# VH-VL binders against Calcium homeostasis endoplasmic reticulum protein (CHERP): the designs that were tried, part 6

Target 1, 141 residues: Calcium homeostasis endoplasmic reticulum protein (CHERP), of Homo sapiens (Human) (q8iwx8r149to289)
Amino acid sequence: ETQLDMNEFDNLLQPIIDTCTKDAISAGKNWMFSNAKSPPHCELMAGHLRNRITADGAHFELRLHLIYLINDVLHHCQRKQARELLAALQKVVVPIYCTSFLAVEEDKQQKIARLLQLWEKNGYFDDSIIQQLQSPALGLG
Short names: E, the ipSAE of ESMFold2; O, the ipSAE of OpenDDE; V2, 0.75 times the mean of E and O plus 0.25 times the DockQ between their complexes.

## First folded at step 1 (VH-VL)

Design ut11 (framework fv_utomilumab)
Fold by ESMFold2-Fast, scan of step 1:
Structure ut11 (fold): chain C 141 residues (1-141), chain A 123 residues (1-123), chain B 108 residues (1-108)
Amino acid sequence: as target 1 above (141 residues)
Amino acid sequence: EVQLVQSGAEVKKPGESLRISCKGSGYSFTSYWISWVRQMPGKGLEWMGKIYPDDSDTNYSPSFQGQVTISADKSISTAYLQWSSLKASDTAMYYCARLPYEDILTGYYFDYWGQGTLVTVSS
Amino acid sequence: SYELTQPPSVSVSPGQTASITCSGDALPKQYAHWYQQKPGQSPVLVIYKDSERPSGIPERFSGSNSGNTATLTISGTQAMDEADYYCQSADSSGTYVVFGGGTKLTVL
């Protein structure tokens, strides 16, 4: 019933993973907004990003760059009041952030933690989610 | 209100060391990058580098790498720009400016600026 | 090294539209931002992320970024707009901040 072209999505994600340019992020973001047709559609896109980022074999650049895409999408969700896509991302941000943070050493953790500070400043998540992001080990279990 | 307050004007001789400061107030100092920007007399703006005060992560312009040191003391909300040995060509106005983290790859713009510190280096 | 190119000067009569360009190879992939600097003063952000206007900046200031050229447009230019204008972006890697050489706007 709920169907998205995941091959098309992955083709847009690959340039973000490889080079993370303004154009690549913009193309990925625009695809997500054009396909945000219902809550199940939004949940499929958010779930796909979660699966790619939390995979055991994902390297740091993949995790970081796709979180940069998520950051850009969150910003535009707030501007456009795209409540369904924001809600779908709120459901997956804890495993995405916490898994990424715990998978790397302190220097790389700091790059990820700067995103959390921005998300706190901009009010993208409620206090419950923020508390889980601030305590990554607790957030995962 | 958000303010960046810089140290006063300096008059120095070539070969002397110098450290100038930029104090942030009215916001979470550790949550924003601070950049240093040089403007030589009658010339344009030139980006020197930036520091993230929470972890002292620095990024320098290739033209200034090794020429200056950028540091910060988060306990007093102050960023620093330092020369070990000044040259006459270092005569310039130096600005500090705040970068909000609005967009990780593309949001590097300066929303607040210090008043500037004039550094004059002459014999 | 990557450069942003601006005309050194632009002159307009009061009430006319001023157009200041900024050209660079990375502009198709990087945002442009614009600063106004009056003599003896610090720069002031007037446009960010190509076309966004900060609170407190008059509506007559607008921006665009198309191809390899970003443009600052000031409609109904006033004497108070007389200043140096600087574009700013990043290099192609997004790592280093780069300023244009500046444009002196004269309102005659």
Scores: ipSAE 0.017, ipTM 0.592, lowest interface PAE 5.4, mean pLDDT 88

Design ut4 (framework fv_utomilumab)
Fold by ESMFold2-Fast, scan of step 1:
Structure ut4 (fold): chain C 141 residues (1-141), chain A 120 residues (1-120), chain B 108 residues (1-108)
Amino acid sequence: as target 1 above (141 residues)
Amino acid sequence: EVQLVQSGAEVKKPGESLRISCKGSGYSFTDYWISWVRQMPGKGLEWMGKIYPGDSYTNYSPSFQGQVTISADKSISTAYLQWSSLKASDTAMYYCARGDYGDYEAFDYWGQGTLVTVSS
Amino acid sequence: SYELTQPPSVSVSPGQTASITCSGDALPKQYAHWYQQKPGQSPVLVIYKDSERPSGIPERFSGSNSGNTATLTISGTQAMDEADYYCQSADSSGTYVVFGGGTKLTVL
């Protein structure tokens, strides 16, 4: 079966969660690209991010900072034409975005909504996904 | 301290080959794009192309596709720009620049430039 | 081929606000970045991702990107801000980097 070192991944995610620095995001992004060896590998990484972000106990900064990582990965996927990792992230972005948006009050929702504007601007997702992201309550059910 | 250090000025004749270099230091060379930018005398900036040294993936501007070759040697943290046959119209200042960490195509650090003069 | 259009020159008095525009059809979907270049020097990044300012760049520099026009704004313009300014973005596909033609800012 397809295997990735998820403990190593979590060790890279923790500095992103805690501080969200340029270097921390770069390290996490580079690890993901070095491990994007097949569609199942990409789906494991994307699924792990979904699980961390949508967990009931996840705090706002964890969700926001990991979505910042996803944003950088999406941009890099588009530039490098890394289609398999992009496809894997497209499969999980709706629960990630919608859960994060609905979990917080209006001031914090604005920070998350700015990412959606960027994703629309950069054309990362088809119209069906964009419609779900624009209506978070409908996107979750 | 992040630095991009470029090779020295070159004076060449039309038809000669040339390779200029850009050496990165103070950061993980394989984790950032290196772009090459041309500036003809008294003119603006023109993007020529880029390389990701970690996997040697290259992307060229349509204006420069087939005119130059971009390569990198990650063992010495150096990117290269090469011409097989120079023309007088290649006379310009050539800059290398590092792509930002988020790969937003923003260039956060620039080399000092290499002046290439091609004349008979 | 795809172009970013800048005015060739802008003049401003010391202490006044300078505004430099950059127009292109892909700007609604692509980031704009801005560079300052002084004679004999390499370009310096002054604004990235439409509105973000790098560490060490004075607060008087700001940016925006709305519709098909990105704008670099320099408030309280100083003599030291006299330089050529270049916008940079990407084509609609995000495949190719594109620079604007540059704007010479004169502070008199």
Scores: ipSAE 0.013, ipTM 0.558, lowest interface PAE 7.7, mean pLDDT 87

Design ut5 (framework fv_utomilumab)
Fold by ESMFold2-Fast, scan of step 1:
Structure ut5 (fold): chain C 141 residues (1-141), chain A 120 residues (1-120), chain B 108 residues (1-108)
Amino acid sequence: as target 1 above (141 residues)
Amino acid sequence: EVQLVQSGAEVKKPGESLRISCKGSGYSFTSYWISWVRQMPGKGLEWMGKIDPSDSYTNYSPSFQGQVTISADKSISTAYLQWSSLKASDTAMYYCARLEWLDSYYFDYWGQGTLVTVSS
Amino acid sequence: SYELTQPPSVSVSPGQTASITCSGDALPKQYAHWYQQKPGQSPVLVIYKDSERPSGIPERFSGSNSGNTATLTISGTQAMDEADYYCQSADSSGTYWVFGGGTKLTVL
């Protein structure tokens, strides 16, 4: 009942990882919304993104580009009032962001940190989550 | 190839209405925001406002709120800038520009510009 | 009322390094982007996210953003680089986008 075609999802994620075009991000976002049928479906998609981004050996471009997908989805969750998908992403954003931030040197950390500024400004997360994102080492512990 | 193609030059009188257009091609029109930028003769660039073509949500610079209306028709990949009543001070070159918004806000592709001249 | 301040003009000789500054209170927390505009033409993005170059922009163009000042640097400046240059960023809230007043680069 709560099964999704993760191979189909990965086929959409690969162009995002490799080239990160807005068209590739849009295709991934649209797939997620079309499959956001219940909280367990949303949690499977969010969990899969967490697993891909936080995996040992994931390179910077993979992490950054999939976080760009998450950013686009968060924006549209507010617009479409997709509360279940937003809630699922809120549950995984701390390990996603904090692991990515801590895995790279200062120049790349600045790229990731500017996404946090957008998320804070747009009100995607409550103060508790924002506090964890602002202190990545403490957010993981 | 990404292109933004704007409508041709306009010569109008004060008090007339006007709508100019910006047609996007070579990309997913609803995946990017479209901004309008004014450049008065011999002056710099001024951001006027933006639209998200996916839901027609608009956001205006405080200087342009109430002066113009920005709209879009995603079925024909076209954004619009319109005035209900033109003033001589509206004489300027108007650019549309594609706004990257995902991780930062910058204008990666620009239209060729539409010159609007308002005189009696 | 947030402003980005640029010098109105900069002059260099061919082959020299040109530096164009952009100052604003939000720059420590916001990206700076740079556009080149030649007479009668649309602006062209030359630097985005402080220091990144779009495809097709020569390596002699570089950027930085430190403290409240972003800098566009053109090394080995050529006659074809003569243009107006505009910085652009967001206000502190990330709600509005602002252009600097522009800098006319003259290559003598």
Scores: ipSAE 0.015, ipTM 0.575, lowest interface PAE 7.2, mean pLDDT 88

Design ut6 (framework fv_utomilumab)
Fold by ESMFold2-Fast, scan of step 1:
Structure ut6 (fold): chain C 141 residues (1-141), chain A 121 residues (1-121), chain B 108 residues (1-108)
Amino acid sequence: as target 1 above (141 residues)
Amino acid sequence: EVQLVQSGAEVKKPGESLRISCKGSGYSFTNYWISWVRQMPGKGLEWMGKIYPGDSDTNYSPSFQGQVTISADKSISTAYLQWSSLKASDTAMYYCARHYDFWSGSPFDYWGQGTLVTVSS
Amino acid sequence: SYELTQPPSVSVSPGQTASITCSGDKLGDKYAHWYQQKPGQSPVLVIYQDTKRPSGIPERFSGSNSGNTATLTISGTQAMDEADYYCQAWDSSTGYVVFGGGTKLTVL
């Protein structure tokens, strides 16, 4: 009953994965906001990002770049009071962040960890979520 | 095509007020930050602060907090940098530049041509 | 607060490789961006996110960033590459933009 064109979404995600340019992220973000029609629509988009990022075969650049998209969407959600999309992303951020952090070496972990500092400063997540992000192994269970 | 067009050169006396502008075109103005960057004669680039035109959210460098005001009018896609009282030490080239703020990975991809401000008695 | 250090000048002969360094505490944990500025002109982005070239920037330009040091490398340096080069990063704790002091590249 709730349907989105996931092939269209993936076509927008691929340039982000490959190059992570401002224009690619802007296009992906704009598509997400234009399709944020109800909480189930937002949950489908957030769930799809979770599935792509936490897949066993996902390489680091895919994980990192899609998390950059998520960061930009979170920032924009707070400015625009887009509460439904923010709530959907809050439900998936723990597996996204923790899986990505634990999959890589210290050099790459720091690129991800800086996002957590920004998320704390900007108040995107409650203390419970932040505590799970601060302890990635515990956050996954 | 993306362009940032700045207002023309200014010659002012200490104590005078001034506002310079940066007009964006060829993109969604409200979806990008505009930063202001100072370059004193013969010196390097100094970041002054930024504004998000969509909601007028501002962030200033501590060195420039209280020294200047950054504002924007999204209806005409224009950002502003303003001084209430100029000093001789404000003599510099001022650039605007756009960036997309998604966490440290956003460079300044387009720059204005610069506005030369000269403050002398 | 957070600062980026560049050598004030670098000189190379035409056709040689120029290396311009930018040092900051744990800079490799951040993205480094590089700008070229010629006299009387606005800065131009030449490398972003450590290693990426914008459209229109020659393949002679490359970048790296590891540990405390980011490096802009220009292979087969040409007279047209004479310019000031600035590195830039974000201070993650404040969200402030930080520029290096700039390096004047001279092609002898």
Scores: ipSAE 0.007, ipTM 0.567, lowest interface PAE 9.4, mean pLDDT 88

Design ut7 (framework fv_utomilumab)
Fold by ESMFold2-Fast, scan of step 1:
Structure ut7 (fold): chain C 141 residues (1-141), chain A 120 residues (1-120), chain B 108 residues (1-108)
Amino acid sequence: as target 1 above (141 residues)
Amino acid sequence: EVQLVQSGAEVKKPGESLRISCKGSGYSFTTYWISWVRQMPGKGLEWMGKIYPGDSDTNYSPSFQGQVTISADKSISTAYLQWSSLKASDTAMYYCARTEIYEPYYFDYWGQGTLVTVSS
Amino acid sequence: SYELTQPPSVSVSPGQTASITCSGDKLGEKYAHWYQQKPGQSPVLVIYQDSKRPSGIPERFSGSNSGNTATLTISGTQAMDEADYYCQAWDSSTEHVVFGGGTKLTVL
């Protein structure tokens, strides 16, 4: 039985959504790392982020700021060799990125595309994932 | 419209204290780093350090660590650069500029600059 | 400490291609950004992340970055492009921003 306190998680995500401070992102990242106890735990956290970001009613700042959290977590996974959390995020990054990119106009798309360039340079994803992120419409279907 | 507006030019004597300011508007001030960049007369750009106004975290260039203090007041969207005791070698144009929280750090908006002249 | 090296000056005739280089150890593994500064003015971002142009920057500005060298290229150079140009990178080992020494572009 895999259980995580999703209300506690949402309480940490709300300051990130509202203000996106470095401390708020660090708190969210640390909570995710401390709760990354097994693949199902990591999949619950990654799935929750996917659900929040890909919701039809999600505004741009919510999507962008939570993707900033994901970026920090990806960096943390690389530094700490947190393979299970990285694998869970790799399973959801395509719908997260592609939905966010296609939901907004060109100037806002540029902010999201900057993260993709960073992810490519840092080697967070394999070539098949990168190709899907580079072609967002194809990535969703 | 995103703007960084800096305080006006200063003429000071060696040993005097000084604080100059950089006020952000048209964006969420607490979610971007603010850097200070020095340009001595006829010289290039030198990065001095940065502050994240949301939590006042600072990071200084080794050349400027202990020479200046960078601070911010998020309630008025203003970052500061301060000297406790100015030297003639502090004569320069000082720019503030913002960056996103993630790498790569580049400066998309710059203040107009504050000229500081220190002479006896 | 990490250093970026630029030629102090480059001269070009109007309509010709100007090339300004920025050299640093394994710079191609970092992002290079470029700023234009005219006398009495603040720097203006002209290229970011090696090759991307901000809105409002003419198509004649382009960039590349590979190996140890980043290059800012200005095709069909105009008198209005006369300025100082600075490259900039971020050094992950120190978490510090680093600027090149600047290149004065003269168009005559």
Scores: ipSAE 0.016, ipTM 0.594, lowest interface PAE 5.6, mean pLDDT 88

Design ut8 (framework fv_utomilumab; at its last look DockQ between E and O 0.73; V2 from the best seeds 0.00; counts 0 for: pae E 5.9 > 2)
Fold by ESMFold2, look of step 2:
Structure ut8 (fold): chain C 141 residues (1-141), chain A 120 residues (1-120), chain B 108 residues (1-108)
Amino acid sequence: as target 1 above (141 residues)
Amino acid sequence: EVQLVQSGAEVKKPGESLRISCKGSGYRFTSYWISWVRQMPGKGLEWMGKIYPGDSDTNYSPSFQGQVTISADKSISTAYLQWSSLKASDTAMYYCARRGYSYGKPFDYWGQGTLVTVSS
Amino acid sequence: SYELTQPPSVSVSPGQTASITCSGDALPKQYAHWYQQKPGQSPVLVIYKDSERPSGIPERFSGSNSGNTATLTISGTQAMDEADYYCQSADSSGTYVVFGGGTKLTVL
């Protein structure tokens, strides 16, 4: 028996996907911090978000709204010094960003690229990760 | 390779204005914070403030707020430290240093320093 | 007014282990970084994020951060390691950069 309720997680993700309200984002973030009990728990949550966002045929709004959740979680990880959850998100951010960037045309790419600018300014990732994000085709290998 | 090249040494009189420069190359200048650090003769390092050239967001140490102006011209990849009226107590070595992202990142590249001497 | 406190000097014999401490109340929540500065030169990063070593820095340099104290350790200390060493971190908010007062390492 696992110690994470992924059905509960998906139930919180769906309002984010659909509406992306402040309250929906906050609920998803709070669930993630409440369940960030160990490095494996953090990696399971981060991996789940990667799988949802990089799924073939995922809608742009799903990808963008879940990336907004990731952005809010990154902000709080830095403020709370939640090093294990931050490390887990750092492991998945390249496929998440690069897949989403490459899947859309220029005007939607600019929306995603503005998040990268914010991540650069706020210092969430090391230089090697940022360089991969700046070159999305190379970042996916 | 990443380089920070500062303007040359300055000998000035009290009351004069001065702007010294720090030119970054070998990286995306607009993506990294640039800090200014003072070192008075025989003393330690003092952080003065920083700027993010991408949007000109600027923060000052409380000890230097109102004493200097930090700015950048991203079109020529250059950051500036400026005094409107120099004092003899401004005599020091001034370094620029790159801090690529906020909060707990190290200063991984430093300029060579600019010696500012203020005396009559 | 947040400060990082370092001893003014540390002396070791060649081959001994040197330890340079850096104390501050925000260190449990903030990374510590260490710089070496030789006379007439710019500072050089030797340890970052508490314990990480940049490329080109000898393995004899190591670091830790525990409680309210960060420590730079140099094992097998050599004469070329004589320098001033500064710790650097942030205040409790993470907004302001703070340097320690510096430690002169002497190898006798």
Scores: ipSAE 0.076, ipTM 0.705, lowest interface PAE 5.9, mean pLDDT 89
Fold by OpenDDE, look of step 2:
Structure ut8 (fold): chain C 141 residues (1-141), chain A 120 residues (1-120), chain B 108 residues (1-108)
Amino acid sequence: as target 1 above (141 residues)
Amino acid sequence: EVQLVQSGAEVKKPGESLRISCKGSGYRFTSYWISWVRQMPGKGLEWMGKIYPGDSDTNYSPSFQGQVTISADKSISTAYLQWSSLKASDTAMYYCARRGYSYGKPFDYWGQGTLVTVSS
Amino acid sequence: SYELTQPPSVSVSPGQTASITCSGDALPKQYAHWYQQKPGQSPVLVIYKDSERPSGIPERFSGSNSGNTATLTISGTQAMDEADYYCQSADSSGTYVVFGGGTKLTVL
């Protein structure tokens, strides 16, 4: 298996973090799908996003913008039936969501909560995962 | 405990209007799609449509589009199926069923069914 | 319109293996689910996502999916397994749900 270049990934994530433009998110999404060649690669990408989002001192905008990327990836996974990448994201979404949600005040929590509502409707995750997301304080326990 | 409880049997005449109900309990009603399924006497299951109570987004089967109206009142965790003018051919058992969070998830819980009889 | 095709009926002797097929063009992309319905009762989920078994369903129930065909298998069939079985899936978009025509399983 070819090794993923995480520096290349980070170079794509930076514009997403800084600007959160549709083009930036699309570029990141496309890169992820181009490199989703095996379950280990999917897990590596998902794990990398988790590490970046849940890092101590990460700013709200960084977390929110990368979760927006995840949202677009999830939507694309569903459309293209990319089950391996979806499965990898399911493994990391709880700490990503809960950490981000609990780190901010109510006004910012609402922005994150809107994504959960979308995820519920679209059915990206198993019920057990959704239940954890619905109770962020317990999700990290 | 998750439950779907439907309204009781109905006996109607052609031309009459009807609304039957499905009340969900034991879960977050606004987070799950609810579908209606028809089963005519001695026949198979037919998907009619679904509604997402969280925002009332609704999809109908092409065969039932314009024939029925699906709605929901999230304040009382209830979904509805209604006819403006019943026909004899509407005689059937009607089930409501809960889908999981994903479109790829099955109907995991079903109502007990509502028998609708339409005759002159 | 997307359709799922099932045999109208299948017969099996007690202790033998019953196999019910469900064919559809979207099955390579969409999961198939199976429901058991006995007279006067609501359908009951017996297999979901092609091959997963819900809690409370006997191990003799199994499912598989190959190509455009999903299959429900009942090993060591018992008299109590006599029922109508429906496969269920969705169109390619996942927006519209579809049921097969149903299969009546008779245990002789």
Scores: ipSAE 0.758, ipTM 0.903, lowest interface PAE 0.6, mean pLDDT 95
Fold by ESMFold2-Fast, scan of step 1:
Parts: structure tokens; sequence; C-alpha cells
Structure ut8 (fold): chain C 141 residues (1-141), chain A 120 residues (1-120), chain B 108 residues (1-108)
């Protein structure tokens, strides 16, 4: 059975949620890359991030800060050619982004929309995914 | 439907300035990179550079850096390719192309091309 | 060197399979895309991300990318497939777009 220590992962995510420092994001990112041992391992990590971000009780800062981690991981995947982790994140980004966007008012939506603009510019996702992110309500259906 | 419509053919003399255009429609113009591609008569395709209209960020091929200027006006969904001083060697068909979203950056839609002829 | 190498021409009989190759050192790490250009017309994307087909492109068009060579394959080649075919990828850094020199496909 493919397993990861999700308690260890959550211990690294908590400082990102609370303070969102570059050091905290780097620690979380490094843990993800050290545990990206196969596609199922990458899918477990991506799925865990999706579950944390889309939870009904998640506050805005938790959602935003973990999406900042995802953004840093996506950027790093391009440089190190970590295709399996990139592929796993591509499978979960629509519910992550769309749920976060729809949960908040216009001012906070602008912060999330800036990430979409960056993802479009850097070409992290296929056109079909980008179109779903551009229409968040339809993206969840 | 997505369309890229380019300006008409140009006949110029060496030393003259020129700006040609590429107008996007049917999509969110600020969300897609626009590239310029040169095709000299009887020759292949050469990538010149690109612009992201959302923030006007540009990236040029080393062969074209300093030779041309790429710009965009997002209020009218139009990208531009500009020469300050044309040379006879600039005679070519010029295409604009939209970058689709994927790693490696394919061009999913192309303009009809603008023929530029530079002769004395 | 940021070069992609294609044969200048390929000839096939109607109904036969055409194979057009594109070689470059970055292809193990970078996707290949393929464009069809007919005389007096703009290029048309026929294969992207090595093997994906845009909507409207016949399924007789297929692609692969293995080692340092990408291949465009046209099965059951028809007269309407006569065109120049260009591969496109990126340099090893992914910074610059690179086109192959083009291949003229003739259906005799």
Amino acid sequence: as target 1 above (141 residues)
Amino acid sequence: EVQLVQSGAEVKKPGESLRISCKGSGYRFTSYWISWVRQMPGKGLEWMGKIYPGDSDTNYSPSFQGQVTISADKSISTAYLQWSSLKASDTAMYYCARRGYSYGKPFDYWGQGTLVTVSS
Amino acid sequence: SYELTQPPSVSVSPGQTASITCSGDALPKQYAHWYQQKPGQSPVLVIYKDSERPSGIPERFSGSNSGNTATLTISGTQAMDEADYYCQSADSSGTYVVFGGGTKLTVL
C-alpha cells in the first residue's frame, strides 16, 4: 500500500498556514519533493492539499497560503522537471482554485485571481484546465 | 470563435519605420501570449519573440533582440511588431500566433500573415 | 545549438503511411508540436504535446516523442495531406521556441 506520514506533512503545513514565510514554504516544498517517489505518492500529497484547502471549515488565509505553497511547487517542478508531482497537482487544481475563489468576496478574489494570471503566463496547465479556472462556478460542475 | 486578424501587406524602402498589427477576438486577450513568427520567401518558420498582453512582459529570440520591438494595447486587443529602420533582409511573411496552455507552448491559433516587402 | 532537424522531403503513395522525423537534443525533456502549412496559408496545429490531437484533426494523424526524435505519422495518406510540416519545441532551458526546418510531404 502506498503511504505517507500525513501528520509529518501537517506539521510542515501549519507554519505556512500561520505565517506563510519563505522559509516555511521552502520546508514544505522540500518535504514534498523528497517524498515524490512515485505517481501514487505524488497523488497522496496533492490529494491531502486538496482536502485541506476545500474543507468547509477552512479560513481564507489557510486556503491562500497553501495555494502559495502549490504555486512555489509548480514553479520548482518546471525547473527540476518533476513531472509526476506536476501531473498530480494538475489533477486537483480545479477544485482547489474554484472552491477558494467562490468562498470569498471580491477583494479577496483578486488575490486568488492574480495566481491564475501567473499560472496562465507560465503555462503550468492545459487550456482545458485554465478555462475551468477562468469560470470557477462551471469548473466545479 | 477565436480569431487573430493581421494588418495588410506593406511595401517599404530601406531605412523606413514600420509597425504591423495583430488583433485578437473571441477570447480573453490578456490571458494568452502572442508570438511573432517570420517566414522568409521559400524558407521555414522562425520564432521572433512573444508578449503577454496582461502585463506587457516580452521575451525575444536572441537573433531578433534589438532588431524589433513587440508591444500590445490591451484596450483594443492588439499586438504590434515594430521596426525603427527596415532592411531588405526584413522582406518576409510575418505571422502572429497565440500560445495555447501547455508545457512547450504550442501555437493553437495563427493570424493570416502580413507580407512585408522592403526594396529600393 | 537550438536546432531541430527534419528531412527536407518525404514522398508516399496514396493510402500509405508517411513518417516525418524531428531530431534535437532537448526532445527528451521538451514537448514536440507539429504544424501543417499549405501554399499561401497559415500554419495549422495538427499535433501538440508529442501525441495529442486538436479537435477537427483526423485520427490518421498521430505523434510520438522517444529519445531525441519526435515523429509525426500520417496513416492512409491522402492527396489533401500534401503540405509542408514543421515540428516545434523549445531549447533545453525551455526559454526559446525552436522550429524545425520543415518537411515537404508529396503524395504521388
Scores: ipSAE 0.217, ipTM 0.732, lowest interface PAE 4.0, mean pLDDT 89
ESMFold2 (binder alone), look of step 2: mean pLDDT 94; pTM 0.959

